# Miniprotein binders against p81326, part 64

Target 1, 226 residues: p81326
Amino acid sequence: MLHFGGFIMEINHISKILEKEREEYIRNKVEEYLKQGFSKDDAVNKANQSWRTYIGHRIQDVIYNLLKKFLKDSGLKVTTDKALNNRNLPEELDKVKRLIAINYGEYLFLPDADVIVYKVENNDIKIIAIISVKNSFRERRFETTYWKLKLKESPVTSHIKVFLATPDKDNEISYKCPNGKPKKMRIILEYELDGIYFLKEDFEETEKAKHFGKIVEDIIEISKKL
Below, E stands for the ipSAE of ESMFold2; O stands for the ipSAE of OpenDDE; V2 stands for 0.75 times the mean of E and O plus 0.25 times the DockQ between their complexes.

## First folded at step 6 (miniprotein)

Design Tc13 (at its last look DockQ between E and O 0.59; V2 from the best seeds 0.00; counts 0 for: pae E 3.5 > 1.5)
Fold by ESMFold2, look of step 6:
Structure Tc13 (fold): chain B 226 residues (1-226), chain A 80 residues (1-80)
Amino acid sequence: as target 1 above (226 residues)
Amino acid sequence: SMKKIRITIEVPDEEEAKFIALIIKELAEELGLEVEIEVRGNRIEIRIESDDEEKLRELVKLIDWLALMYGAKVEVEIEE
């Protein structure tokens, strides 16, 4: 008897699959660009650029699907910022949108909230957590911490946990003091956010920096306290 | 002892079925498992024979994860 219905969060499986996807994607794109007449160097560069666009979307989808599957039996619901930007919002999602929006005078903006976890209790909606998904930290390195700080400014949103999920394949935030020097980005992200969840095994684990496999348990425990 | 497994994967996106089949083939090769894979439209059929239950179980776990990541349905039949 093989067990499919009792998923175990094993981070090495996700990382292994994503690397195989990368290898096959790059191989296919390089061949495509070579057929179009690009040089080998140009084809490789274009393939890598194409992958970075593809993987960013892919990782968000994976995390959404995983959280939706593993949180549903705990009475927790999951949505995305893309779903909240739909003009024909169901009343439930419209309330979710209003509960996380930040006021900037005459303008109203959603925080960087790729994935949003909430629950419905007595027709009231309680926002549990938002998860920002980052594949790379080359751009917009601290935008997630900015949104955490803005959410803390209102008593209505100050309880919302802000998590960062990342494969961090280039080790941009994996260690606090690589080569004996403090890594500003890792230290600030860990200090300000409620958690950082790595989609890999090789990183410096702390109370807030954890394997992605722990995120479901952490969210469920937080939800019990609300 | 020798185990025979047949796995059927139904992918909602037919264009992704061939890609997913290639990923499964590469995962199986990494584990040293011989697999027969057939793709027909949005359906992937995989047949595996192995006396290494640990490697077989690991491949099935990887297929289960892969299917979840693509929103695919998986049916596993163990032919002992």
Scores: ipSAE 0.252, ipTM 0.683, lowest interface PAE 3.5, mean pLDDT 84
Fold by OpenDDE base, look of step 6:
Structure Tc13 (fold): chain B 226 residues (1-226), chain A 80 residues (1-80)
Amino acid sequence: as target 1 above (226 residues)
Amino acid sequence: SMKKIRITIEVPDEEEAKFIALIIKELAEELGLEVEIEVRGNRIEIRIESDDEEKLRELVKLIDWLALMYGAKVEVEIEE
């Protein structure tokens, strides 16, 4: 049992593992597409495209599993938006679902909530944080900020922290002003969100932009104030 | 002295067990460690024998992280 003393999440190990997963995944997919009659070049291209989709979900699952494990001892619970997409929910999850819902007048909709952290006290549920997981920012760049702003509009949800977790492999938001040029996306995301957590070492750290290893501590601290 | 370690992993998704086993094999090979891996349903059994304690510790750490990433349970047994 890795005694998480100084919780320096060894992101290097995670990154190494994910790289091996990529290599194995690509190999398997290339073989599959070759068997389907595609050329080598087409098979490689298709495999890479498939990987881009796969890794997005994979990172979400990884973060979910990490948070679930690391928050367990603090009595905090973790779920996902996928788990809430059921007609027949346990009472606890039904309450969670209702407590994150955004009012659009005649309709209630859920924010994109890849991971939801909550606590149960005296049979009452308090939502602590929503973590949006982004592998890349090619699509829906400000979707997380939209949901944060919408959650702020209601006294029911205004206390919910919204975090972004990303490996940011392509350095889209790792730096605010590389070469003196402002990165609009980084600046806006950092301004609007409660925090950005990087699953990497090479980034510009600020009060809101931190290493992913800090997310557990931050969530626990927030949970104590709620 | 040669150390023998047995690692058992129980993965939540049986379909991922073979894939995880392949990753472990690759990680071990990169460290220059020989491993025996058996997959039975959602259970992965790994046997490692080496005199390099540092490499063994590194591999165990990697396997622990890998298991954690998949929400799997890990048991490590030192045989000798």
Scores: ipSAE 0.768, ipTM 0.915, lowest interface PAE 0.5, mean pLDDT 91
ESMFold2 (binder alone), look of step 6: mean pLDDT 84; pTM 0.820

Design Tc14 (at its last look DockQ between E and O 0.46; V2 from the best seeds 0.00; counts 0 for: pae E 4.8 > 1.5)
Fold by ESMFold2, look of step 6:
Structure Tc14 (fold): chain B 226 residues (1-226), chain A 80 residues (1-80)
Amino acid sequence: as target 1 above (226 residues)
Amino acid sequence: SMKKIRITIEVPDEEEAKFIALIIKELAEELGLEVEIEVRGNRIEIRIESDDEEKLRELVKLIKWLALMYGAKVEVEIEE
């Protein structure tokens, strides 16, 4: 029931307001770090890092709340990596955790999945997709790709769609060939992942690179095939 | 004709209530709507008077999106 265009416009309004407040956040953080004795250059770098962490967590919460709301009527359920790391998991979430865990011999690890979409039919749980949320690609740029490749190694997890959601405000992956040169990060991410969903208007759209407003429709369609 | 509406928002995170109120004030200013906003703990009360039904509808829609994004509850009352 997502409406193309309208959803994208609403997200952009809110994103613009958050960007206007970034300057105040960074100014306050620089002042704090200068008072702690850091150099001006170090304080600025630390403040920018703090902002990226802050906005990344906020975007994750937004995506979780939206998916939970809009997938519910299609019989799809949503959880998070954080929820699955709790010690006292109800049986349903414990099964979700086991279905996405990756085996490294004697050890089991969860992929870095900020949001997990699944369905329940009787006692049968099927994992539909995981969504990784990234605000920046300066560090951990191919982490999501690594987890997709690991999930593909087992027939139990190879069906799981792995999506990336990003505002990509610095245009690190928004275009395939900026200035006539292939952008390695965009090319590899688009090739390996099942989809990239942009939280902005200005990017090169392809079959795999879409506006975030299309993610609910895509997930519902995928769920019908499982 | 002039419409007078009252919007109440309950935010589960009290520290975010003032931030959400600031976002709503800036959205209203962008739309050219005059608003009165009061924050009491985790509750935001907004009063709007306007004859521009399209802009009012747009602001209410944006507020409902914000509430969804932050896990907040919204009630809209028409006071005419």
Scores: ipSAE 0.154, ipTM 0.577, lowest interface PAE 4.8, mean pLDDT 83
Fold by OpenDDE base, look of step 6:
Structure Tc14 (fold): chain B 226 residues (1-226), chain A 80 residues (1-80)
Amino acid sequence: as target 1 above (226 residues)
Amino acid sequence: SMKKIRITIEVPDEEEAKFIALIIKELAEELGLEVEIEVRGNRIEIRIESDDEEKLRELVKLIKWLALMYGAKVEVEIEE
């Protein structure tokens, strides 16, 4: 149980809520697909597939809202890559966008940045951290690592911490060497990234692999050193 | 003694308000609590009456977490 700015984070509450969200979502989608003429089995399968997509966005939104809430008192600001996908950005967000951009010679591209934490000091923006949120590692297993490495290549972005946040429901990266067998993905992600934060209790904790409850403190500490 | 709690939630996205209300209903039902829920636009009003203070506290915690997860504002009033 971790205390955030007077609020006790209980991971069980999040899991319970997400499970109820799943139940309700599946029920509604099944009904929708049945009305479209699908069989019960097909409707259930399609609903489950739809949920996998939905839950990814939902977890991202949850993490965004949590970080926004818990970092507010520290004076840190939070945004998303989606918020930066606008032609007419406020000056502050336009600066944020420019400060996370990766140079590809003739082109600038943004890394996948589900959540971006930054501070404003004396009208200057400092990017503190990028948090990539993944529900599962079925696709794009090392994408976050790629972006971390790319950010390191520039003195403009090399200081930016890159974190991965995941519930890791399928235990893909929760342990380094379960049963003596190395989990390649866990080892590489932990080595290359600045931290992995788990939205669960059952994982192998290390210096870089921590419970999500520690992310706020870690970000604040990093912010003080910048 | 019966305790009455009124909870008001203001959701940033109006489309999510009905969904959130359904989740709250299910959470309450799982705890064996009866709740009255009204949804008006992006505002959810919840009334709960129970003599089980522990269950009430648990539900309030869950609702606060749910609100936080959706970036919603939550106000809790204890009605005598």
Scores: ipSAE 0.373, ipTM 0.737, lowest interface PAE 1.5, mean pLDDT 89
ESMFold2 (binder alone), look of step 6: mean pLDDT 85; pTM 0.830

Design Tc15 (at its last look DockQ between E and O 0.38; V2 from the best seeds 0.00; counts 0 for: pae E 9.6 > 1.5)
Fold by OpenDDE base, look of step 6:
Structure Tc15 (fold): chain B 226 residues (1-226), chain A 80 residues (1-80)
Amino acid sequence: as target 1 above (226 residues)
Amino acid sequence: SMKKIRITIEVPDEEEAKFIALIIKELAEELGLEVEIEVRGNRIEIRIESDDEEKLRELVKLIEWLAMMYGAKVEVEIEE
């Protein structure tokens, strides 16, 4: 149990809440699809599919909200790539956007940055970390690694830490070598990224693979060195 | 002795307020607690009365976490 700002991060509470959210969401969606004329079986299947999409965004929002709250007292700021997708950005966010942009010669593109942590000192913005949030690894397994490598290529962005946060419900990357068989994805992600943070208790902990509760402390520590 | 707790939640997204209220109701029911919940726009008011302090504390913690997860503000008032 990690203590953040007077609150013990209890993964069990988060999991319990998310399970209740699932139950309520599924119930509501099933009812909606039944009203649309689908069979009960089809309605349930569609609701479950809808939930898979919803929960991905939900976990991202949860992590954003938690980081925003727990980093507030440290003076660190949090934003998202979605917030940066505007033509008319406040000056601060426009600077953040520019400081995470990746150069492709004639073009600048933003990395996938579900959550961006930065600090403002003397009117200068320093990007501290990008957190990629993944509920499952069915798609785009190494996308976060790609962005990390691209960020390393520029002296402007090379200092930016890239973290992965996941509940890893299906144990896709929770262990390096379960039953003596190497999990390629875990090994590569851990090697290439600055850290993996699990929103669960049952995982193989290493120097880079930690409980999500440690992410706030790690970010604050990194911030002090920048 | 019966303890009365009043919890007020201000949700950033008004559309989520009803959904959050339903989750709170379900969480309370699992703990065997009776709750009164009112939703007005983005504001949720919860009243809980119980003699089980442990269950009350657990529910309050769950509600606080739920609020944090939604970026909501939460205020807890103990009513005598």
Scores: ipSAE 0.735, ipTM 0.900, lowest interface PAE 0.6, mean pLDDT 91
Fold by ESMFold2, look of step 6:
Structure Tc15 (fold): chain B 226 residues (1-226), chain A 80 residues (1-80)
Amino acid sequence: as target 1 above (226 residues)
Amino acid sequence: SMKKIRITIEVPDEEEAKFIALIIKELAEELGLEVEIEVRGNRIEIRIESDDEEKLRELVKLIEWLAMMYGAKVEVEIEE
């Protein structure tokens, strides 16, 4: 019987455990790719990419299920962008999809929102927040900020909170001014986003940069104001 | 004092079973528990022998939390 704080310790624990298994995972994957005919260099690169994809999807699944569990009693529902890309959407999810879509003239696109939190009141759907889960900032590091800016352009979507959840293992955004030098990624992400939630202990905590364990409380508080 | 526990986990997706078994192995290691884990399709079978009842309870709680997250069914049997 774990309370909310207890499960946060478990999610950090799971990520740490998976990272301890990284060397064995990489070794096994390199062998697999070598058997497929790849060079050693290519096999190593593919194995590292495979690991990043694997651990990223696992963390996203944990976050989705956790939010679904702990937001349910507050009347909040949770879905994913993958669920919204299904061919045959239930009416409720079709409405959610339409409420977060970004207009590009003749085209409508979903923001890259791994997890979406919404509520349903009297058949009316209100989008509360979207959460982007980033395991690394090597590529597409400002994608979440771009989607926040696009959502701000319309009064219909400008209320939607955009959060980033990350283990940030390599400390790419953990501190604003490491060694006295401003870190552009952290500063811009914190400025533009509504919150950054770290799946680790060692980072510079601010009003917007918090431990992931605070995300449920924050979402509930925001939902009361909408 | 020495307790033997068998835990059976039935996971909806076979690939999720391998992932869950990996996590359980690491959790048990961190708790200092010796475990035997076997994955057969979507089914995970775990056997644990320990005289530390508190660590056993903690591992079971963690497994149940993990199972809830993935929609898995868990059965815990104390064998001796």
Scores: ipSAE 0.005, ipTM 0.382, lowest interface PAE 9.6, mean pLDDT 82
ESMFold2 (binder alone), look of step 6: mean pLDDT 85; pTM 0.827

Design Tc16 (at its last look DockQ between E and O 0.67; V2 from the best seeds 0.00; counts 0 for: pae E 2.2 > 1.5)
Fold by ESMFold2, look of step 6:
Structure Tc16 (fold): chain B 226 residues (1-226), chain A 80 residues (1-80)
Amino acid sequence: as target 1 above (226 residues)
Amino acid sequence: SMKKIRITIEVPDEEEAKFIALIIKELAEELGLEVEIEVRGNRIEIRIESDDEEKLRELVKLIEWLAFMYGAKVEVEIEE
């Protein structure tokens, strides 16, 4: 069973932990680069660059483990894009992969889904949702909306919910109408996607833009309709 | 009034055990809690003594989440 209030508070603790992890990660990487002969300034710059890559993967792993833990008792299963790209794929995951693939004539491509939630009923698989994890919106800012639109084009995949999870530390999409004027990126993402889930407390809540602590409840509710 | 808690963490990787122990020290310092931390191979043993139950609960929860994030096994024992 889910402890709703506890889940929300534990997400905020994760943010605190990740900041302490950043401090130690950068310290260790600077030492590593200094030993390789880089100047102090270059070592610091390379360490910060390394952290940005690391934290993206780290957040994805955290989200995967959280969803796997809290969705299990509701009969929901979770996998990742990384797992689906392995060779010699197990039968269950091979079916998941085929059920989210998008047909481009002679070619089949997976959407950029970091985390996939599905259920198994009578040996049939139903895809519930995909969650795209974005740490920054400097590049590929609307890629997730493209995949939602492509999934909507087929009756086989049109039911799949597409969520965006983000810390949005630069406040690129945290507020809908700052200073009374619509922020285009936030408005379009919220309109096109099924939900945006913030891994922080400082953002404007709406029906579709929520704290990440709400995602488990939302997914379970959706799964009951499918 | 004064509570004593022992936390044992078993980490899959010995190198990560040292790293996690350093993070726990920083978290405890931020909360104003004194902790004894011993790292033996892939195991971390943490002993905490405090009369501040709220801060103690906060640190324990942070440690549980940290261990969860690293796929570590956690055992929490209250010694009174």
Scores: ipSAE 0.381, ipTM 0.786, lowest interface PAE 2.2, mean pLDDT 85
Fold by OpenDDE base, look of step 6:
Structure Tc16 (fold): chain B 226 residues (1-226), chain A 80 residues (1-80)
Amino acid sequence: as target 1 above (226 residues)
Amino acid sequence: SMKKIRITIEVPDEEEAKFIALIIKELAEELGLEVEIEVRGNRIEIRIESDDEEKLRELVKLIEWLAFMYGAKVEVEIEE
């Protein structure tokens, strides 16, 4: 059984495992779409799109489960925006939902919050962090940044840390200035967000850009200051 | 000295068991390890024999991660 610290560091294996799953997944989906009457090219495109959706959810689930497991002993709780999409929420989750809501005048909307970390003290809920999980940055590149900025606009939510977790397989944000050329997306995300956590070893480490293995420690430390 | 490891995986979804077994086989092959895999319903049994302890440890780690990703339970037994 992998030791707690060792297990988190092994997160790098996700990318390797996912590559093996991808080949079989794509093959099966292509066959499915061909049977539905799509052309070969359309079937391949649809299969690839399906994979992107599938793998995104899978990585999110893994990160959720990891955080839930590793934050449990610290007394911290973990939920998701999906779990909050209910009319009949338990009191605790209803409070969590209200404490992350963004004001748009006549309306309140929730930020994209793949994972929400909070604590309960003396029947009061304090939101600690929101973690956005991105497998790739092909779509919605600055969406997490938008939500961070919106959360900062209210004294109710301004304290909430917003983190990005990614394997960044395509090295879209792994380095700030590869070959002397600035990567706009890395620079902006690192500037605006409270941290970026990589599920890989090959990246430029900074004060805000760290290996995912540090996220538990960082969240616990933040929680002690609230 | 040859080491023997037996790994048992219980998968929540029986339909995924064969797929997980296939991935394990591919991962083992990439490491140059020979594995025996049996799938019975939602249970996967893996037997690995090698004198390369480093490769064995690597494969066990990969299997544990794979199982974790699928919400599966893993038991690892060292036989020799």
Scores: ipSAE 0.378, ipTM 0.730, lowest interface PAE 1.3, mean pLDDT 90
ESMFold2 (binder alone), look of step 6: mean pLDDT 84; pTM 0.822

Design Tc17 (at its last look DockQ between E and O 0.91; V2 from the best seeds 0.00; counts 0 for: pae E 1.7 > 1.5)
Fold by ESMFold2, look of step 6:
Structure Tc17 (fold): chain B 226 residues (1-226), chain A 80 residues (1-80)
Amino acid sequence: as target 1 above (226 residues)
Amino acid sequence: SMKKIRITIEVPDEEEAKFIALIIKELAEELGLEVEIEVRGNRIEIRIESDDEEKLRELVKLIEWLAIMYGAKVEVEIEE
């Protein structure tokens, strides 16, 4: 049981809400596909595929809203890579974008960071952390690790903490040594990243692998050292 | 000790308000609570009566977390 800004945060609340969202989403999509003339079996299959696409985006939105809400009173601001990819950025966000951009010769790219936490001091911007949100590790398994390594290559970005947030419902990285053998993906992600935050209760907790409820406290503590 | 609670939620997106209202109904049904829900545009009004304070507290907390997850504003008024 974890505490956010005067509210008791229980990871099971988030998990319970997301499961109800899934159930209602599937119900609505099945009804929609049936009206389009699909068989029940096809409607169910299509609804489940639609949910897999939707949930990835949905988890990112949830994490953004939670961090924005609970980091605000600590003077920390939150934005997203989608917001930074808009043209005609406000000056503040334009500075954030420049402070995380990676140089590839004549090209500049943002790391694939779903959520970015920063602070503003005397009109100066300090990037605190980047949170990568992953629902599944079947594709782009080590993308977050790649971006951490690229950020470490420059003195300008080497201080930026890179976190992974995940429900990991399929237990792809929840345990270091399932069945007695090291799980390569979990071991490498934990080694290279600054932290992994699970949106569930059943996982192997370590100094770097924690309940998502700890992320706000950790980010605030990091920001005090910068 | 029957308690009556009124909850008002203002959701940024009108389409999401309808979806959120359905989620709240499902959460309440799981807890065995009877709720009256009215959706008007981007606004959701919920009325709950129960003598089970623990279930009421749990539903209120779930609704407050749901509101945070959707970037919505919530006001809880406890009556009786």
Scores: ipSAE 0.526, ipTM 0.818, lowest interface PAE 1.7, mean pLDDT 86
Fold by OpenDDE base, look of step 6:
Structure Tc17 (fold): chain B 226 residues (1-226), chain A 80 residues (1-80)
Amino acid sequence: as target 1 above (226 residues)
Amino acid sequence: SMKKIRITIEVPDEEEAKFIALIIKELAEELGLEVEIEVRGNRIEIRIESDDEEKLRELVKLIEWLAIMYGAKVEVEIEE
C-alpha cells in the first residue's frame, strides 16, 4: 500500500465506490427508459450499454482527479487532451499542447492523451508523462503503442513517458501467459509502453506492469531526472 | 459513546451533487449507519451519528475517496 499525501491508495475503496455508482446509474437510466416507453428488458439493456460509455469517461476523470491531487505537492501539474481542445488557450496550456504535438510533415496532430503530466521550471514547460486510460480493449488495442512510437521519433517528444492505466475488468491484459498461452496484447503493450498500471489487485506484476498506486511515485521519480 | 461527524463536500459540478449524495447514502446503509444528507447547489452536508467507531472511520474514508474521485473538496468535523 503506497501512501500518497497521507492517504493509502486503497483500490478496494475506489472499486466499491465505482460499483455503487454503477448501481445508481443503472437504476436511474432504467427508470428513464421505462418512462420513454421501453420494455423492462430493453430498458436494462440500454442502461447497461449507456453505462459502458459512461464508465470509460468516468475512469478517465477519476484518474485525472487522483493524479491532480497526489501530484500537487510535488509541484507537478496535470491537464487533459480535452482541455487542450480550445482555440484560446492560456499560454501555459498552449505550450503544453505544442510540446506533445506529433509532426506529420504538413500537419501537427496530438496523440491521444487522456492525462498529461508536466512541470514548469523557470517559465519552461517539460512534459513528463502521458497517461492513456482504457476501461476495455475491445477497440483500438494498440493505439497507445502507436502514439508512444510516434513520440519517440522526435527529439522534442522522445523523453515523454507513455503509461497505460486500466482496471482491466475482463482480464484482457492482466496476465502474460495464462495457462501457458501468451497474451499478445499484454506482451506488446508492456514491451512498447513505459508502464502499465492496473486499478486492480489480481494481475501479473512485472517491472513495467504495476499497481496503479505506484504511478505517482514513478512520475515523481521521472520528474526529478528531467 | 455516540460520536457525531459532520462532513461537507463541495463538488466542482453542481449536477453531480445529488448523484454523489445518493452514493454516500448507499455506502452508509451498507455499513448500517444512518446519515442525514442535505444538498444545496454544489455543497453536500452529511451528518452521521454512531457508537461504532470502526464503521464511522470506514465511511469517512469512503467519502474522502469519493470526494477525491470527483475532484471535490471535503471537510470532516468531529462533533462531540
Scores: ipSAE 0.811, ipTM 0.931, lowest interface PAE 0.4, mean pLDDT 91
ESMFold2 (binder alone), look of step 6: mean pLDDT 85; pTM 0.826

